# Ledger of designs, part 10: VH-VL binders against a9jty4

Target 1, 144 residues: a9jty4
Amino acid sequence: MAKKRDSPKLIKIKDAIKLINQEVSLIGIVLEQREPKQCRNNDWICTLRIIDDTYPSPGLTVNVYSRTLEQLPQIKNHDDMILFTRIKMQTFDSGKRVNAACSRWVSSFALFEGEDLILHADEDTSAVFVWDGTDAPPASILAK

## First folded at step 22 (VH-VL)

Design w4
Fold by ESMFold2, fold request of step 23:
Structure w4 (fold): chain C 144 residues (1-144), chain A 122 residues (1-122), chain B 108 residues (1-108)
Amino acid sequence: as target 1 above (144 residues)
Amino acid sequence: QLQLQESGPGLVKPSETLSLTCTVSGGSISSSSYYWGWIRQPPGKGLEWIGSIYHSGSTYYNPSLKSRVTISVDTSKNQFSLKLSSVTAADTAVYYCAREPYNPIYGYFDYWGQGTLVTVSS
Amino acid sequence: SYVLTQPPSVSVAPGQTARITCGGNRIGYKSVHWYQQPPGQAPVVVVYDDSNRPSGIPERFSGSNSGNTATLTISRVEAGDEAVYYCQVWDSSSYHYVFGGGTKLTVL
């Protein structure tokens, strides 16, 4: 992570999409992954679409960069969960759309294979518990 | 509307230097979004990328031609140029300049000049 | 260096669908771009990054890319589609652009 001692402050995707050119940390369910591509400089990219309880549609596109193909997130299940740390929110398509970049230098990710968290209010077992959610049952999303 | 126009001599003698200029109009060569490229096509044959330049002067070249190629830019005239030294008959081709949208993942050429035929002959 | 293989020619009847292939080792990991070159004219990009159409290119043009093959598909072919079509990638290992040899589309 960016910090050695403290967990990053997580925000919801709904709030993140308004923080253009800022670095955010968030957790989401991976709904889609495009096939990996090799970049111009021999780095690798894969593109994910993720959601959370505040932004179940259309979801947030995250471009994940790595040095090698094997270092990309290895999504095993349709509803695997991913924590992103210090990803940069940005616009693309002439400013019409928002995505995020997970840089191989300042960003990081952690993948939760086969895990799911339940949002109390909707009975969706694929949903993610929110660490700082008011009106939600106590839940552990990620421990130090 | 963006336009690219090649200009220069249509006939070059063997061993001399081929020189072409591309004039960009309807857009700025100083844009951070684009590289500017040269591509050639021998008569009846396919396309070969020669090299590209950024408005700062940074270049990259086809390795097979790199020892003979110089691409330069003049931002005050909104132009970039190609010099190919020590030409032979094999360098006879239609030469195109083109705009190259940049991003870290891929590159392609979204606007092309009309092309100019350069013949290398005694 | 990286090799792209295209068939030299493809013939289709008007109104039918043309499929032009571009073969390469693991080309699915590369972004493929397609150019149309009518006789005596400069190339025009018709598809970029596998499947995107530039503004002004008819919806009849589409692209796909997976495994070892990228394909340009032209639906409802018209006589005006008769041209040579080139695929192109970036070869990140040798740091240069590679074009396929071109495919001449003939509309019968």
Scores: ipSAE 0.547, ipTM 0.786, lowest interface PAE 1.6, mean pLDDT 85
Fold by OpenDDE, look of step 22:
Order: sequence, then structure tokens, then C-alpha cells
Structure w4 (fold): chain C 144 residues (1-144), chain A 122 residues (1-122), chain B 108 residues (1-108)
Amino acid sequence: as target 1 above (144 residues)
Amino acid sequence: QLQLQESGPGLVKPSETLSLTCTVSGGSISSSSYYWGWIRQPPGKGLEWIGSIYHSGSTYYNPSLKSRVTISVDTSKNQFSLKLSSVTAADTAVYYCAREPYNPIYGYFDYWGQGTLVTVSS
Amino acid sequence: SYVLTQPPSVSVAPGQTARITCGGNRIGYKSVHWYQQPPGQAPVVVVYDDSNRPSGIPERFSGSNSGNTATLTISRVEAGDEAVYYCQVWDSSSYHYVFGGGTKLTVL
């Protein structure tokens, strides 16, 4: 019996920042992407700043870790959206600031292009639906 | 205010062991947030990292010096030490101890001692 | 071994802008740190993680890093800025800290 992977419940960034040391799933618009860096342990990191309607400023910083440069999010447009699954909320700067970690072991992300995308996460199917602003049925995108 | 101070003999004979101690004041060497490093600078030359140590005793060394270098920590005295064996004239330098903030992405040295000159001469 | 290349010297008139470069293969993928070493003194970090300034460092000091070159920029240079500047990175492949050769900044 395939263990029904509990579809991650998406939360807003304003709520996520209150859940320190917890794993959360959320969607945000990419506001900023820093140049990828190679970590001290040879892994790679990409730092994103993401926002949503509940947290438009300053946004949430998410560190995405990967084994290779190619596995990092490839942000093409400034209005791209990104779905994070099971990222860990954490503090830095001696506890004064909040960020999140997308680990290569526990977390995942999915990138969506375009400003007019409305993402709906179905609680039952864990499917993300992309609405392109048209009357056409939304396209389902599987979160990677 | 955090202060680091190097101490030890300023003169060492060839083939002997250079020994230095760094005394930390104004902060605890047992902090989990920092490593503690040694950097040297030959007269008129650039900087060379020697090695670093964590309060637990975990060390990492410059590969070119690894075979001759031993760094140790004494948490009770709030000190860490450097031993460099089989010294030659090439080891003549100002030796600095420094604090190294722990970061999984990058590392640098944010506080430095004033340095101590060690001359290797017969 | 990973190598950082700096010009041996840079000269600038007071009030002008000095730019000190640090070259390295794909250095843009590394975090670069800069140290100022006045004559006869210990080094002091002036920029860390490419572009961050420690507390107490003037805004005149800034850093950038992309491609194969990192740059320390010192605007409105003062006589007190005369020093040797070193760039530094961590090399994960060889597991050690690497310093550049240093650049002597002379204020004319």
C-alpha cells in the first residue's frame, strides 16, 4: 500500500516566519536571486528572497542547497514563482532574523514562470494548478 | 571587547619546534560560533593560513603544512596553541592568531591578534 | 591549488576612487573577503562575503564579485587608506584558505 504522501499544507509567509525550526511548505514570488555559491563542504547554495501578499517586505530569504550547480533553481524572470516543500524555518544573526533552508535531503522546490500565475495547491492531490489568466482549465504541475 | 594575544619565543633554531600560544580575552573560546586560526606572514610577503581549531579539538590544516603543524585548544585557560616542527628559515614570519566565525558557506577571520615575530636562525 | 591574483600596487589621488581586483578561476562562485593591513599592523577585515561591511568600516568601502574577478572599491580615498589589501577565499577542493598576494594602495 503506497503510503499516501501527505500533501504538504501550504502556508503564508507571515505564518511561516513564526514556525522556527519547523518544516513548512509555501509559495512565493522571487524578488531576488543571489549568485550561486559553492559551500565549504563542496555543496552549492542559491539564496532567494521571496514574497507573497502577506509578506511583501522585506521578504523571506530561502537558502537552497544542492549537490550540483545545475540542481539549483534557475530563475529566468523577476516575477517567477517558486513552490517550496518542507523547507526548514530557522534563525540567523544571533536569532534576530528569520530565513529558511531548502535542503537537498528533505526539501523540494518547483519553479513557475510568469506573473499571472495563480497557484492553487490541492490539499488532496498535492497538485499545483497554474492559472494563466484565461478561461482555460488550469494546468496541473507536479511539484518536483 | 574581544582580544587575541600571541605569545612565545621570538627566536627558534632550525630543526626545532616553533611553539606559540594565543590568549583570548573578552570572549569564550568555547563558543560554538567560532573557530580559532593561525595565519603567518613572512617579512615583506603575503598572508598564509596555517590551520584552525574548534573548541572541541577538531582541526583542519593547510595541506602544505599539515605534516608539521599541530594546533591545540585549552578551554580552561581560554587559549589555543600552535606547534610547527622542523622549522627552517622559510618559517620566519609574523604569526597571527585570529577568530574565525563559523559559516557553512564561507569562512574568514574577523578578529586578529597583533602578531608576534618568530625568527628562525642558528 | 587555487590561486588568487592581485595587482602588486595601485595608486590613487586623494578623493578619487581606488579599485583593487582579485582574480580567480570562477571566483564569482566563491565568497570573497577583503582585509586591510596598514604598515606594521595586523590585518582588518573591511569586506566579507563579497559585499558586506563589518561594523565600523566606512561606507566608502564596497565589494563586488562576479565571473573571474572580485573587486574592492574604495571611494573618496583618504591618506589613511594607504595599506596593503588582501583578498581571501575558502577553497573547498583543497580544503584550505587562500589569500591573494596583496595590493599596495598608495595615496598620492
Scores: ipSAE 0.765, ipTM 0.890, lowest interface PAE 0.5, mean pLDDT 91
Fold by OpenDDE, fold request of step 23:
Structure w4 (fold): chain C 144 residues (1-144), chain A 122 residues (1-122), chain B 108 residues (1-108)
Amino acid sequence: as target 1 above (144 residues)
Amino acid sequence: QLQLQESGPGLVKPSETLSLTCTVSGGSISSSSYYWGWIRQPPGKGLEWIGSIYHSGSTYYNPSLKSRVTISVDTSKNQFSLKLSSVTAADTAVYYCAREPYNPIYGYFDYWGQGTLVTVSS
Amino acid sequence: SYVLTQPPSVSVAPGQTARITCGGNRIGYKSVHWYQQPPGQAPVVVVYDDSNRPSGIPERFSGSNSGNTATLTISRVEAGDEAVYYCQVWDSSSYHYVFGGGTKLTVL
C-alpha cells in the first residue's frame, strides 16, 4: 500500500519566512540564479532568488543541493517558475536574514517554463495545476 | 579582539620533531563555528596549508604532509598545537596558525597569527 | 592535484587599477579567496567567496570569478597596497586547501 505521501500544502513566501526550521512547499518566480558551486563534500549547490505576489522584494533565497551539476535546476528563461517541496526554512547572517535549503534527501523541485502559465493550487488537495490558458484542461503537476 | 599567537623553538635539528603551539585569546577555541589551521611559508616562497582541527579533535591534513603531521587541541588552555616529525631543511618556514570559519561550501582563513620562523639546521 | 596559477608580478602607478588573475581548471565552480601579505607581515584576507569583503577592507578591493579565471581588482591603488597577493580554494577531490603562487604588486 503506497503510503499516500500527504501532498504538502503550498504556502506563500510571506508566510514561509515565518516558519523557521520548518519544512514548507511553495512556488515562486525565479529572479536570479547564481553560478553553481561545488561544496567541500563534493556536492553541488545552486542559489536561487525567488519571488511571489506576497513577497516581491527582496525575494527568498533558496539553496539547492545536488550530487551532480546536472541535477541542479536548469533555469533557461527569466520568469521561470519553480515548485519547491519540503524545503527547510533557515536563518543566516546571525539570524538577521532568512533563506531556505532544498536538500538532496528531503526536498524536491520542479521547473516550469513560460510566462503564460497559470498555476492553480488546490487548497484542499495541495495539488498544483498548470494551465496554459487554452481550452485544454489544466495539467496536474507532480513534484518530482 | 581575537588574537592568535604562535610559540615554540625557532631552531630544530634535522630528523627531529618540530613542535609549535598557538594560543588563542579574545575568543574560544571550543566554538562550533570554527576550525583551527596551520599554514607555513618557506622563505621567499608561497603559502602551504598543513592541516586543520576542530575543537572535538577531528583533523584533516595536507595529503603531502599527513604522514608527518599531528595537530592537537587543548580546550582547557585555549590552544592548539602542531607537530611535524622527521624535519629537513625543506621544512624551514614561517609557520602561521589561523582561524578557519566553518562553512559547508567553502573554507578560508579569516584571522592569522603573526607567524614564527622555524629553521631546520644542524 | 589542483593547481592555481598567478602572474608573478603586476606593476601599477598610484591611482591606477590593478588586476591580479588566478587561473584554475573550472575555478568558476569553486569559491575563491584572496589574501594580502605585506612584506614581513602575516596574510590578511581581502576578499572571500569570490567577491565578498571582510569588515575593514576598503571598497577599492573587489573580486570576480568565472570560467577558468578569478580576478582581484584593486582600484585607485595606493603605495600601501604594495604586497604579495594570494588566491586560495578548497579542492574537494583531494581534501586540500590550495594556494596560488602569489603575485607581487608593485606600486611605481
Scores: ipSAE 0.784, ipTM 0.911, lowest interface PAE 0.4, mean pLDDT 92
Fold by OpenDDE, fold request of step 23:
Structure w4 (fold): chain C 144 residues (1-144), chain A 122 residues (1-122), chain B 108 residues (1-108)
Amino acid sequence: as target 1 above (144 residues)
Amino acid sequence: QLQLQESGPGLVKPSETLSLTCTVSGGSISSSSYYWGWIRQPPGKGLEWIGSIYHSGSTYYNPSLKSRVTISVDTSKNQFSLKLSSVTAADTAVYYCAREPYNPIYGYFDYWGQGTLVTVSS
Amino acid sequence: SYVLTQPPSVSVAPGQTARITCGGNRIGYKSVHWYQQPPGQAPVVVVYDDSNRPSGIPERFSGSNSGNTATLTISRVEAGDEAVYYCQVWDSSSYHYVFGGGTKLTVL
């Protein structure tokens, strides 16, 4: 019986920053994307700053790692939203600052265009509803 | 304050082995946050990275020098060393030891020794 | 092998702004570091990871990196800024630290 991997509970950024060395899932609005860099081990990294209603500018820095440049988040709009699943909260600058790592092995991300209203379902359900502004009902995206 | 100091012979004969030691003071070489590197500069020329070492003994070298280079670390003495075998006149240079902060994305050298001139001459 | 290209020399008058370029194929995807080497002295890092300044380095020193060119900018140049400046990157393909050829900055 495949242990139903409990859909990770989405948390707010203000709470995520308190969970150092833990894996968390969260949604944020992309504030900034830095130019991708190739890492020393040939992987690629994209650094994002994300915010939510609990954590305003300058936002949380999330480092997204990938094997290829094409697999990195392609941010198109300033209001794009990104869902992170199982990103690891970390400290840097001798513990004074907090960031997060989206690992290619453990973590995942989903990008939503700003025109898509993401309705947070119940904090207890990892269900994200995406609405494209049409008369169609919002589609539920289960964070797999 | 962190200080790095190179030491060793300033003259080496061709075909012999150049041997230098870097003594680190004001900080521990055993820190997990740093590598330790060697860089050289021929007279009137640019900088060339030789190799770097972690306190565990893990090394990586300049591919062009790899066959002749050995870098080692002595944590008990807070030192790391360079050996360059089969030297020629082309190996005449100022040799610098430097600290290399560990980072998975990039690497650079944030503290340098004053350098020591090694001349290869018969 | 990955190559970094710098102009051999740049000249500026005191108080002016010096710009030293470092060219490399897709260097914008690399982290670039800059070193200052005064005559007869060891190099000192003045900019790391494209645009960060170490403690003790004046704000007159700044860096940028995009496309195929990284740039070290020194504003309000002083006589004491006369030195050779080197850019440096890590080449992940060859697992090699690469330095530029150096640029001699002359303050006129």
Scores: ipSAE 0.780, ipTM 0.910, lowest interface PAE 0.4, mean pLDDT 92
Fold by ESMFold2, fold request of step 23:
Structure w4 (fold): chain C 144 residues (1-144), chain A 122 residues (1-122), chain B 108 residues (1-108)
Amino acid sequence: as target 1 above (144 residues)
Amino acid sequence: QLQLQESGPGLVKPSETLSLTCTVSGGSISSSSYYWGWIRQPPGKGLEWIGSIYHSGSTYYNPSLKSRVTISVDTSKNQFSLKLSSVTAADTAVYYCAREPYNPIYGYFDYWGQGTLVTVSS
Amino acid sequence: SYVLTQPPSVSVAPGQTARITCGGNRIGYKSVHWYQQPPGQAPVVVVYDDSNRPSGIPERFSGSNSGNTATLTISRVEAGDEAVYYCQVWDSSSYHYVFGGGTKLTVL
């Protein structure tokens, strides 16, 4: 017993939006990024809107926090992919909307830029593989 | 329908202490969603933030005024107050109280009192 | 301390578009708020967090913010829009609110 919480399994956005106040892991296509802002305490935030095949509209808003501007996701191209681990699902706009928080303490992200990455996910959505076309085996990004 | 109303003496002598009270009606000063601020405006000039207070009593102040300013809150009366010590003619201004919605990213003032002119003169 | 620069005045004909600027170093990384102050009255927030309108503010008021400039845009200007407009940010390095010097909008 280390007073640790187990990492959430990778799930689809349609299921994540039902898990208020829970930590989830998910992958999505970045449709939109708000320009980064400096927070009142000198931390940094950027706001992303992401989608997947189960929730193409209106998309999920994810607020990403970091200590420095350089540690925020650096979105390069339309439709970049991002994997989030252990982000907190929360209500927004007086409880009418759902968003997620990627904290700098317990959460993380992995950004996959542009179409040069070849991604594979199995049908149960529990696995994501990155393949660069070399002899190396596909990289795996699994939530557990 | 939230309303803020400033009250206090409109004339203060140099070197004395300016004292104002803001009475909040149509809402609770004890709400965790808001800070409560004082802003002033010399006649014909721009706006200057003085300081803000949370209902717990936690304050933050404009660094240029911090040595002379005290803001306090009385949650039982739904009021907060401003004291500015050692005043000079430069402190002549319209003084506003305002509500400040809080979040970790930014702050602004969404409701303002009507303002009260305080003149510093012998 | 962080400095916000506004033009002292802007004049525009009725029905046209007014643009009021607020300049600051890397202001695009700050949330900018805009207040309308009619003569002899208290300020009223018309735009907050760059581009959001409070309830009751007409859609012809809009805001944008990028780089070193934030802009309040008032489309189809009316005589009733004559006022002084202030921008405001939080300066996280010195821990205080900063207002611009104000821009007097005159409708010809």
Scores: ipSAE 0.534, ipTM 0.783, lowest interface PAE 1.6, mean pLDDT 85

Design w4
Fold by ESMFold2, fold request of step 23:
Structure w4 (fold): chain C 144 residues (1-144), chain A 122 residues (1-122), chain B 108 residues (1-108)
Amino acid sequence: as target 1 above (144 residues)
Amino acid sequence: QLQLQESGPGLVKPSETLSLTCTVSGGSISSSSYYWGWIRQPPGKGLEWIGSIYHSGSTYYNPSLKSRVTISVDTSKNQFSLKLSSVTAADTAVYYCAREPYNPIYGYFDYWGQGTLVTVSS
Amino acid sequence: SYVLTQPPSVSVAPGQTARITCGGNRIGYKSVHWYQQPPGQAPVVVVYDDSNRPSGIPERFSGSNSGNTATLTISRVEAGDEAVYYCQVWDSSSYHYVFGGGTKLTVL
């Protein structure tokens, strides 16, 4: 129940896409996951597309990095929710598009299956965001 | 626009050093966006990556060739070079230089030179 | 050292679809790139990162990658598509680029 005082404030995806090269925290509904890939340095990546009520189209692409395949987010359903903490907003495609990077060192994520409570954190997080399953996510991130 | 051109001797004697230079025009070799690679193709055979270099001088080499290969860069001339020592007839090939877009996930070669045939014979 | 396996040749009639495979252990976890090499010419990348097409490459060229097989698909094949096609990956365990052996596409 208790909020940790070091938790960053959540912002809406619409506002996040304006904050290039800045770290943000946000929650979104996962619409799409690209097949995981092994990176050049043996790390792993998967690419997610997430939305909230402020940015339902085209959604925000988030690249999630981990040391092992098993540490990547394990998305089970289209409506799974993911909380990202301290992800970095970036441009790509010659500056024409925006995505975000969830690094394995400074960022973290937590997965939620709709109403069910799921605890998930990468290996570097010292805290896990917990939703007890009875609270609605903040209204600013709800799809539709 | 961007152009890569291989240059160097077309004939090299066995046991000597093969030396090639790639001149880049229409772009900068000092760009942080690219590595620069050498790939070879023996006549009638497939492609073999030799190695790649970043403008800082950082290199990676094919493990099968690493003991004989040196790749270097001269940013003031917008060039990078290949030296392959102790050559044999097996090193006869068309040698290509190529641009390699950098990112942490994957790598490929988006622009290639026309290639230069190097024959190793006595 | 990672191994990529391609069929040596594929023959198709003009207007038909050619499919060129690139086999490798868990290749679906690697990004696969495809090069066209016409006779006597340098290679040209036609697909990168499994399915992306560089500017100037016709939509007839497409790619897919899953499991142990990546596939280059060329629809409505033309005589000008005759070439050798190579797949390529990065082998992160040995830290080097690997090319397939090449597939000669013949348009009959």
Scores: ipSAE 0.527, ipTM 0.774, lowest interface PAE 1.7, mean pLDDT 85

